# Ledger of designs, part 43: VHH binders against q9y6x5

Target 1, 379 residues: q9y6x5
Amino acid sequence: LPPKLLLVSFDGFRADYLKNYEFPHLQNFIKEGVLVEHVKNVFITKTFPNHYSIVTGLYEESHGIVANSMYDAVTKKHFSDSNDKDPFWWNEAVPIWVTNQLQENRSSAAAMWPGTDVPIHDTISSYFMNYNSSVSFEERLNNITMWLNNSNPPVTFATLYWEEPDASGHKYGPEDKENMSRVLKKIDDLIGDLVQRLKMLGLWENLNVIITSDHGMTQCSQDRLINLDSCIDHSYYTLIDLSPVAAILPKINRTEVYNKLKNCSPHMNVYLKEDIPNRFYYQHNDRIQPIILVADEGWTIVLNESSQKLGDHGYDNSLPSMHPFLAAHGPAFHKGYKHSTINIVDIYPMMCHILGLKPHPNNGTFGHTKCLLVDQWCI

## First folded at step 1 (VHH)

Design e18 (framework vhh_7zox_3)
Fold by ESMFold2-Fast, scan of step 1:
Structure e18 (fold): chain B 379 residues (1-379), chain A 124 residues (1-124)
Amino acid sequence: as target 1 above (379 residues)
Amino acid sequence: DVQLVESGGGLVQPGGSLRLSCVASGFTFDDYAMGWVRQAPGKGLEWVSDIYTGGSTGYADSVKGRFAISRDNAKNTLYLQMNRLKPEDTAVYYCAARKYSYRGEYYKPSFDYAGQGTQVTVSS
């Protein structure tokens, strides 16, 4: 049978949650598999950008999903989570499910991974669910396992996305131990359900399973707000995205807008697009706005109001609080191996190797993940 | 059908107190940030206070220390406790709701829903 891979994302699962809470089901998964303790994600550390980086191996400036809210000045199109179905936004890269279907003539399946309900380069995942947050983890799992077991041509690549612990991380903040312990216990139980379902269906021993996330979470506070209205009037710019990375499209001279913003707060960096630090790999795309504001960890940019968030992400990708983890189990992976750190863009070439696919040009380095794999020399 | 129904307004003397209530129906209350905006005679809309899904609260400088916003998610109800009322607080007070998405969270300054308003008059 051809190699099979199930890629699972629990949105907003900060790496150090593994050290601060009990995960009996996840620990059993790891005991017979591999753990990467920290995954260094791409900037900005947001859901849509990082989920697309996982499946393309590209920095955001290269794959084109540069934020959760985007504007294209030429076409005048807007992107958001409620307006994400236009292929225009996704066509700057080729995600792994498209490669899987076109190179190997195999099927792909998707339960709500960002982009999988959109035709990209005229190719949509063979089996997919339209995004609906009200659909239970159980229903998503039922569909994925049915497709993995009963498809012709066979489903060789499958994805499963779940919104927690991100939603609760925003609502309660990651330092709310009581609420976060309940949420994380439920996620561990869902991991237990996933493993049990795969075992019952006879899939477990021959399926490669990766459990990962797109970013972490940091604690926010009403004592750590940056009020843009104290720096600049709304008549001078169009706001494309606000916090913690603000995307500013000037209505007047760019230098005038920059000068009004540059000394507004000691807890915010203000960049002209060409001055964005090279280490972010966040400059070479027309969807990146002329002025970008980057708040310091735990600071929230607001417009003379309070913040809806007790936790947030989007901050500098060098921050450990922004890092997720990666755990994996299956015939491709060593048993009981622990690795310190990989880059999130490294996941794509590793997955291509497992599936026998030729990766499209990408920013990942296969060497960073080879020690996880049984068919690779790691010395 | 989405509905926000404000109550508790009325005539009060300067220095007095009122408690406004807003009962929400037709949407998942717990997923929405809630707020109060007001419109004084001959003026534009002014943000008064907000309370977010996680319990974070904010207040306009004109009402800080005098007003307190709260929510009861079990009752789908938003409250505004208004103390030490001033003639300048005379306005129609609107309950407003704004949904936050966590999957692809993005800035949305506008309210998704608003009520019909309740009149608050502070006069001798």
Scores: ipSAE 0.080, ipTM 0.515, lowest interface PAE 5.6, mean pLDDT 91
Fold by OpenDDE, second read of step 2:
Structure e18 (fold): chain B 379 residues (1-379), chain A 124 residues (1-124)
Amino acid sequence: as target 1 above (379 residues)
Amino acid sequence: DVQLVESGGGLVQPGGSLRLSCVASGFTFDDYAMGWVRQAPGKGLEWVSDIYTGGSTGYADSVKGRFAISRDNAKNTLYLQMNRLKPEDTAVYYCAARKYSYRGEYYKPSFDYAGQGTQVTVSS
């Protein structure tokens, strides 16, 4: 039987949640599989970029999804969570479900993973759900597992996406133990449901399952605000993305805008596009605006408005608070093995290996995940 | 009014074949995933097969390799070729429709529409 892989993302699942909260079902999943404790994600540490990095193995500058909100100056197009269906934004890379979909006797399925409801390179998943946040996890899970179980051609790659604990992290802040405990318990229960359904359908033993996330969550506060209006008139620029990494499109001379912003706050770094640190791999794309503002951890960039979020993400990808985890189970994975860290782009070549797919050029390193796989030497 | 009208059922010997048809009207056929469900005597409703708007198909394990679902959008017709029929296949077969966008959204546990059913009896 051809290998099958289910990739599951719980948005905004901060890695250290595993240490600070109880996850009986997830721990059982890990016990029977593998755990990567920290996954270094890509900058910006936002939902769309990182989910696309997972399935392409590319940094944001390469796959072209550089933020949740984007603007292309040439076409005058806008990208946002409410306007993400234009293949224009996605076609700079080939996600794994497309690669898989184009293979003989294989099909892909998706439940609301970013980009899966868009024809990319004129290919859309054989089975997918249009994004709708109102659709329950159960329904998503039911669809995915049904497709994995009884489709023709066989679904060999599937994705499942869930919006928690990100939404709650934003609302309550990651340090709210009471509320986050409740939220994370629900997440663990959902993982339990996932495992139970797979077992019930006889998929558990033969299906490779990866449970991961795109980013973490840091605590924000009304006491840690950076008000741009104090530094520059809003008529001088267009804000393409706001916090914690603001994308600035100057309406006047770029240098003048930069000079007005560069000393706006000691808790914010201001970069001209060409001066963005190399370690971010966030420079070589036209969709990156001429100036970016990067707030320090826990600081929020605002206009003359108060922040309503108690938690946020998007910060420096070297921050532990921004890191998700990865757990996996299935024939391809060891049992009871824990690994310290990988890069999020490393997931792609691993998945390709598991599925027997030739990977597109990517930034991942297969060697980083070898210790997770039963058929590889642990280096 | 939405209508799904099944035909092609009947009595057949084990190992025999039948071809079911379902003609749809009253809705945009092309926008719907179509499927077959069946109910055997004394049993609950069982899913048999689906075909999505994009042509992808699914089958219950019990019918895999024996049944083939297809659709003709130009005729608003759904088909089920049933080969190597078994006594266990005896049931009323219902044509069912679920709304999908373009190639297909998701498998709904419930159908939006269903026909009156056609009896399939496999007996020696």
Scores: ipSAE 0.008, ipTM 0.268, lowest interface PAE 10.7, mean pLDDT 92

Design e19 (framework vhh_7zox_3)
Fold by OpenDDE, second read of step 2:
Structure e19 (fold): chain B 379 residues (1-379), chain A 124 residues (1-124)
Amino acid sequence: as target 1 above (379 residues)
Amino acid sequence: DVQLVESGGGLVQPGGSLRLSCVASGFTFSSYAMGWVRQAPGKGLEWVSDISSGGSTGYADSVKGRFAISRDNAKNTLYLQMNRLKPEDTAVYYCARDEYGKYWRDSPTYFDSAGQGTQVTVSS
């Protein structure tokens, strides 16, 4: 039987939550599998970009999902969480579920993973749920497990997405021990439910399961605001994306806009597109706007409004607060092994290996995950 | 914590009868559909029977006319009366809760909680 893989994402699960909060079920999962303590995600550290990086192995500039909000100057199209269904935005890459599904006697399933309800390269997941935040984890889990167990052709790759603890992180801030403890306990319980269901269905021993996230969460404050209106008139630019990485489309001369913003705050770096640091791999795409503003960790870019978020993400991907974790269990993985760090783009070639798929060209390094896999040598 | 404890299994001759019981705790029993699934040696899980919170019953074709599911909400107990047992009925029988209340008749994959099971062996 072909290998099977379930990829689970809990949005905004900061890596050090594992150290600062209790996760009995997740710890049991880890004990019987592997843990990568820190996953360096891609810049910008936002939901859509990083989820697509996980399943493509590509940096944002390469797969074309460069933010949660995008604008294409040629087509005049806009992308947002409420407008993400146009294949135009996704077709610059081939996600793993498409690759998997194009194989003989294989199908893919998805429960609300970004991009899975869109035909990409004229291919949509054989089984999927239209994104609806009101649908419970239980219902999502039910559908995924049903498809994994009863589909023909068999589902060999499945994705499961959940919006917590991101939403709560935004609301309470990651350092709110009281509220976040409650939220993270619920997450751990959901993991418990997942594991229990797989065991009951007889899938646990044969199914490879990856539990990961797209990004972390940093503490914000009303005392750390950068007001753009203090630096430049709103009529001089269009804001494509705001905080903590603002995408600026100038309505006047770019240089003039840049000069008005470059010294706006000591807690914000302003880059012309061509001057974006190479380490971000965030330059070579037309969907990246002419000017980007990058706030320092914990600072919020605002207009003439007050921020209501106590936590946020999207910052420099080298910041530990932005890093998620990865845990995995199944026939492909060792038991009781912990690894310090990988890059988020490394997950793709690993998943391809597990599934026996030829990977598309990607930015991941298979060598970084070899120590997690039972069939590989770990030096 | 959800707890389900099965009992009543054992060795019986073909044509014999057994009555399984499942005592539930840790949740409002009367609010949930319940069911039985079984796993024979070398086989996957098989749906056997279910009963809704309202008392509607369903049976796998293999057990129709021979098995009867019932519940006593006052006792938080699920029952499976098994008559005219066959060697093919040999399996571990699990009491299971259907949290969804919708899918028992379609597949055994929809239960969210089960006990440790009780062994039923039908042999001459």
Scores: ipSAE 0.000, ipTM 0.236, lowest interface PAE 16.0, mean pLDDT 92
Fold by ESMFold2-Fast, scan of step 1:
Structure e19 (fold): chain B 379 residues (1-379), chain A 124 residues (1-124)
Amino acid sequence: as target 1 above (379 residues)
Amino acid sequence: DVQLVESGGGLVQPGGSLRLSCVASGFTFSSYAMGWVRQAPGKGLEWVSDISSGGSTGYADSVKGRFAISRDNAKNTLYLQMNRLKPEDTAVYYCARDEYGKYWRDSPTYFDSAGQGTQVTVSS
């Protein structure tokens, strides 16, 4: 029988939540599976970029989804979470569901993973749901499990996306133990529902399940604001993305804009595109703007307004607060094994191996994940 | 409000052909898996065929090679081309939408919406 894999994302699930809160259902999942304690995500540490990196194994500069808000100067197109359906934005890479459908007589299924409701290289997920935040986790789970049992050609790769705990992390901040405890307990109950549903339908024993996330969350404050309006007039630039990584398109000389910004705040680094640190792998794409501002952890860039966000992400990917985790269970995975760290781009070649697919060229290293797998030797 | 309206049923002799149509409204047709289930007189529901939002098809062994399911997303219409019909194909045929996938393969009671059905009778 061909191997099957379900990839589940809980948006904004910071790795150290596992140490600060109780997750009885997730811990039972991990006890008979594997845990990677930290996943080092790609820069910038935002939802669309990191979800696409998981399924392509590429840095953002290579797959082209470089932010949650983007602008293309040639075509004059804009990308945002409310305007993300143009294939133009997604066509710089080949995600795993497309590879799965094209290499073998196999189907893919998707419950709202970013990109799955868009035709990419003229190929859309065999089964998919259009993004709608009002659709319950239960309904998404029901659709995925149906497609896994009842498809021709068979569904071998399925994805499931859920917006929490990210939405509550932004609203309350990760240091609000009362509200975060309630939210995270609901997440754990959903994981319990997932496992129970898979067992009820006879899928549990033969299905590989990965539970992961795209980024973490850090505490913000009204005491940690960078007012961009105090340093530069709006007439000098077009703002493509604001916080915590600002994307600046100059309307005048680039050097003049840079000079006005470079000493604006001790809590913000200002880079000409060519000077962006190599370790970010965030330079070689036309969608990356000529000047990039990077706020220090917990600092918010604003335009003469207060920020209502008590938590945020997008910061330096070396920060542990930005890291998610990865847990997995199934016939491909060891039982009761804990691993310290992998790179988020390593997930794609591991998933290709599990499914028997030839990966497209990518930035991941299969060797980093081999200790998780029963058919591999850990040296 | 979901509406599914079947047509194209009738009386036909063994070996004949019929094409069933189902016009859908009240939802984004292209986003849903669609299928056909049937109920013979005095029997339970039987899954016949389905088609995914992406166009992948499935068929019950009893109809494989004789029936062809297709969809026209521009017209919000589902089709079932039935060839080389047999007396045992006599049933009421229901167009079904499954918001939860294709449970009707194993348990036809799990589809979320179906039309009123169209009668197919195969007799001399």
Scores: ipSAE 0.000, ipTM 0.095, lowest interface PAE 24.0, mean pLDDT 88

Design e2 (framework vhh_7zox_3)
Fold by ESMFold2-Fast, scan of step 1:
Structure e2 (fold): chain B 379 residues (1-379), chain A 125 residues (1-125)
Amino acid sequence: as target 1 above (379 residues)
Amino acid sequence: DVQLVESGGGLVQPGGSLRLSCVASGFTFSNYYMGWVRQAPGKGLEWVSDINSGGSTGYADSVKGRFAISRDNAKNTLYLQMNRLKPEDTAVYYCARGPTYVYRWGSDTYAMDYAGQGTQVTVSS
């Protein structure tokens, strides 16, 4: 029987939520599967970059989705919205659904995962839904399970994306225990629905399921704002992205812009592109701007206005608050195994192994995920 | 009081052109992302184009090569030049202000936090 994999993302699911809230359905999933307690994501810790890193195994400077908003200095193109379907932005890497369709006589299916409604290297997911936040989790699940059961060639790789708990994390902040408890209980119920649907359709025993996320969430406040207008006049630069990582394109001498910014706030780091810390792997791409501002955890960069955002992400990827988790169940995975940490780029070569695909060159290390897999020796 | 006033809509034949304008007041216009979103009859809001404080632009694939967004910061005015109009461009066009957090289409980066009253564009023969 060909191996099958369903990759599920709950956007903004901070790893330590698992310790502070009860997840009876997720706990039952983990009991007969594996848990990775922390996944170290890529910088910047934003939705589009990290979702593309999961399916390519590449750092952002290598796959080209370097932010949710970006500008390409060579072509002068601007990506300002997640609804941009220009393949130009996505073509610097080959995501796993493309590899699955091209290396094997197999189909891919997608419900809202970033990039799956775009033809990448002239290949679009065999079955997909155009991105629409108004589509319910149930409708996304119905489509994915229908395609897993009723496709020729068979769907062997499927993705499912859900916007929560990220949307509520931004609105309420992760320290709002009352609202976050309600939101996270709803997520756990959705996980229960997912498992029950797969069991009812006879898919559960032969399907590998990964539940993960792209990043965490940290608490923000009106007391922790950096007003960029107090640092520098808007006429000196073009703003490509704002918070918590500001992407600055100077209109005057770069050194003059840098000098106006470098000591403006004790709560942000200001980098010339060549001085961005090597550990971020965020330097070698034309879409990374000449000056990057990185706010300290919980600080929001604003333009002469207050922010309504009570939670945010995008911060330094060494911060535990930015880390998601990974749980998995299925014939490829051990039962009842807990692992401490992997890198988010390690997910791609693991998924390629499960599906029997040859991975494209990537930044992940297969050895980091070996202990999760039944067909591998842990040492 | 934040105010956005759109103008320039109307009835036009397929292949024709229209230029929309939006006059802003009540905020520091030059400091904000500005954009155009549209709503076709019976459908949801669709992002069309945006422009940041420095003039860098983005476009939806459906309008790329046909529409051009621009701004005049001295006049607090946003423009949308629409060329080679198609029947599917028929919609109410709204001028919108960003950035603020609004979860829309899976992105919060160029959220629009205020929209004007809109101007109707009808492309029909």
Scores: ipSAE 0.000, ipTM 0.228, lowest interface PAE 13.0, mean pLDDT 88

Design e20 (framework vhh_7zox_3)
Fold by OpenDDE, second read of step 2:
Structure e20 (fold): chain B 379 residues (1-379), chain A 122 residues (1-122)
Amino acid sequence: as target 1 above (379 residues)
Amino acid sequence: DVQLVESGGGLVQPGGSLRLSCVASGFTFSNYYMGWVRQAPGKGLEWVSDINSGGSTGYADSVKGRFAISRDNAKNTLYLQMNRLKPEDTAVYYCTKGYSERYDWGEPLDYAGQGTQVTVSS
């Protein structure tokens, strides 16, 4: 039987939550599998970009999903959470579910994972749910596990996405122990439900399961705001994406806009596109705007309106607060093994290996995950 | 614990032959892709040959037609028959373990054994 893999994402699950909160079910999952304590995600550390990086092994500049909000100057198209269905945005890469589904006697399934309800390269997941935040985890889980269990051709790759603890992180801030404890307990219970469901269906022993996230969460404050209106008139630019990495499309000379912004705040770096640090791998794409603003950790870029967020993400991907974790269980993985760190793009070649798929060219390094796998050497 | 123990290396003259063996333990040998890599003095690891669980074999261009990889699943042993050896074949040879079905990565496999020295010299 071909290997099967379920990829689960809990949005905004900061890696150090594992140290600061209790997760009985997740810890049991880890005990019987593997843990990567920190996953260095891609810049910018946002939901759509990082989820696509997980399933493509590519940096944002390569797979083309460079933000949650994008603008293409040539086509005049806009991308946003409410407008993400155009294959134009996704077709610069081939996600793993497409690769998997194009194989003989294989199919893919997806529950709300970014991009899975879009035909990419004229291929859409055989089984998928249109994104709807109102659909419960239980319903998503039931559909995914049903497809994993009863489909023909068999579902060999499936994705499951959940919006927490990201939404709550935004609302309460990651340092709110009272509220976040409640939220994270619910997450742990959902993991318990996942495991129980798999066991009940007889899938647990044979299914490879990866539980991960796209980014972390940092504490924000009303005392740490950067008001752009204090630095530049709104008529001089279009804001494509705002905080904490603002994408600026100048309406006047780029240099003039840059000069107005470059000293706006000591807590914000301003980059011309060509001057974006190489370490971000965030330069070589036309969808990246001419100027980007990068706020320091915990600072929020705002306009004249006040922000209500107590937590946010999207910051420098080297910040530990932006890092998610990865846990995995199944026949492909060791039991009781912990690893310190990998890059988020490393997940793709690992998944391809597990599924026996030839990976597309990617930025991941298979060697970084070998120690997690029972069929590889760990020296 | 996974163990790979290489043997069969030695000193031979050009044109000579050697047969390397690798005894595996700690895993279901028959289910895994196996291979050989080598490291020559001053050089990095080089892929030499591999064999999947089904018996399909691959060879580096440098050894194709001269080397033959085989496996005995009953003995948990991997072999490398090396014929028409050349000075450039001088290296430490390591037994490697990989993916159970196929090797698609194009990179030298890791090794856990101590290796066996092969020296081809007049």
Scores: ipSAE 0.000, ipTM 0.268, lowest interface PAE 12.6, mean pLDDT 93
Fold by ESMFold2-Fast, scan of step 1:
Structure e20 (fold): chain B 379 residues (1-379), chain A 122 residues (1-122)
Amino acid sequence: as target 1 above (379 residues)
Amino acid sequence: DVQLVESGGGLVQPGGSLRLSCVASGFTFSNYYMGWVRQAPGKGLEWVSDINSGGSTGYADSVKGRFAISRDNAKNTLYLQMNRLKPEDTAVYYCTKGYSERYDWGEPLDYAGQGTQVTVSS
C-alpha cells in the first residue's frame, strides 16, 4: 500500500495568527505532529504564484505563474480570471499531482487547489472540482475523503484549498481582532471537522496531512496610497498588474517610462527588469514585465482612486507579515516537534520523498525539512 | 468583457421598499465579491454593501438593519433589498464587481454599470 498525503491550504493564514489567537483543534493536531512556525514564501507573495510554488518547488520565474494578472510578451497572451484555465500558463513546470499520476499506478484528487482544474502537460488531476468559491468546505472535504477511500488506482496525493482567512483579511485587515477572531475560530473548527472525518473513515492513522498556506497579510490604510496617475500619463504604458507590485509594459521607450516613475513616491521601488534584486528570484521569465513597481509594506498603488482594502499581500517576501506556517501529522512526521523556518519551495521535495516520487529539478532543499521526518536524521 | 446591468430603481415614498437587481456577464460571477455603491446628487460615491462568493455580507452604518444584499450565483445576479427607505437614500445605485477571493487583484471595486436611480419622496 503506497503512502498517502493530503495537502490543505487556508489562503492568507499569516504565521503570527497562531500566537495571537486560540486554535484548540490545530493545537491538538500539532501536539501529535510537527509545526514549522514560519514558511518563507516566494516573491511576489500572491495566491497563484505561491500555491504553484508549493506543488512544483520552483521560484515564480521558473514555474511561470508570476502574478495573479500576467502578460506574455512572446505569445501576446494575457492571464486573468476569465482565461486562467489555458494550459499555456501552467506548462512551464510539472506539479506534484502530474508526477504522482505518471509514476506507478496512482491517482490524484483535488478540491480547488490552483491549477488542478487545468490539463498540465496533457495531464489533469484524476479527480477534481472546477473552481467555484461558493462551494462549502464541507462539500470539498466530502469529495476528497470519498476519493481517498473509493478510488482505483488509489488516490495517493490529494489537495484541499479554502479561501479564508484571506478574504476576511482583505476585508477587515489583520489587526481587526474582533472580526479576525471570529474568522480564525471558524477555521479552527473546520480543522476539527477535517480530523474527525478522517478518524471516522479510518484514514487518520495512515494518512499524512499537511496544513499550510501561501502567504500572510498586512494592514493597509487609505492614508497609505500611491497614486500612479500623479507619476505618469496613461498613454505611455499598458498596466498588466497594479498592487502592491505593479507590472508596467511601456508603449514608448522603456528608459523614458522608467525616468517618469523612478522618483514618484518614497514608498515604492521602481525596477527595470534586469535590476530586480537577485534575492527575489523574479527576473528570468517573459511574463515579468520590463518595469516593476514594488510598494512598501502596507502601501497600496492606485489609479486616482481610493482603496477599500484594509489588508493586502504581495509585498517583499522577507517581511514576517507575508509568511505562512506549516503543520503536519501522519506516519512520516515526528510527534510534538517544532521547527522555526523553511522555504516554501522546500515543501515539494519533502512531499516527493513522503510519496516515494522522483522530484523534477526544483529550487527546494530537502535538508531543510529532514528534521520533520521520522525516516531522516536531524543532526 | 465585463458587463453589469442594474434595474429595479424607481420612485417610492418614505418607509417604502425597493429591490434592486444586477445581472453580470463576462466573468465567473461566483468567484467575485460583489457590491453596491451609491451617489447622491452633488455628492461622492458611498459604499453601501458587499457580499462574498459564499454569502458573507457587509453594510454601511447608514443602511445596516434596513438593507439586505444577496446573490444568485446560478443566475449571475446580485440583489439589494431596500426596506424602510428614507429621503437620504435618494441616489443612483451602482452594482460593482469587486475582487476575486482567490485572485486578490488589489482593486477592490472594479467596473460599475450604468446605475439605477432610486428616488425617495412623496
Scores: ipSAE 0.089, ipTM 0.536, lowest interface PAE 5.5, mean pLDDT 90

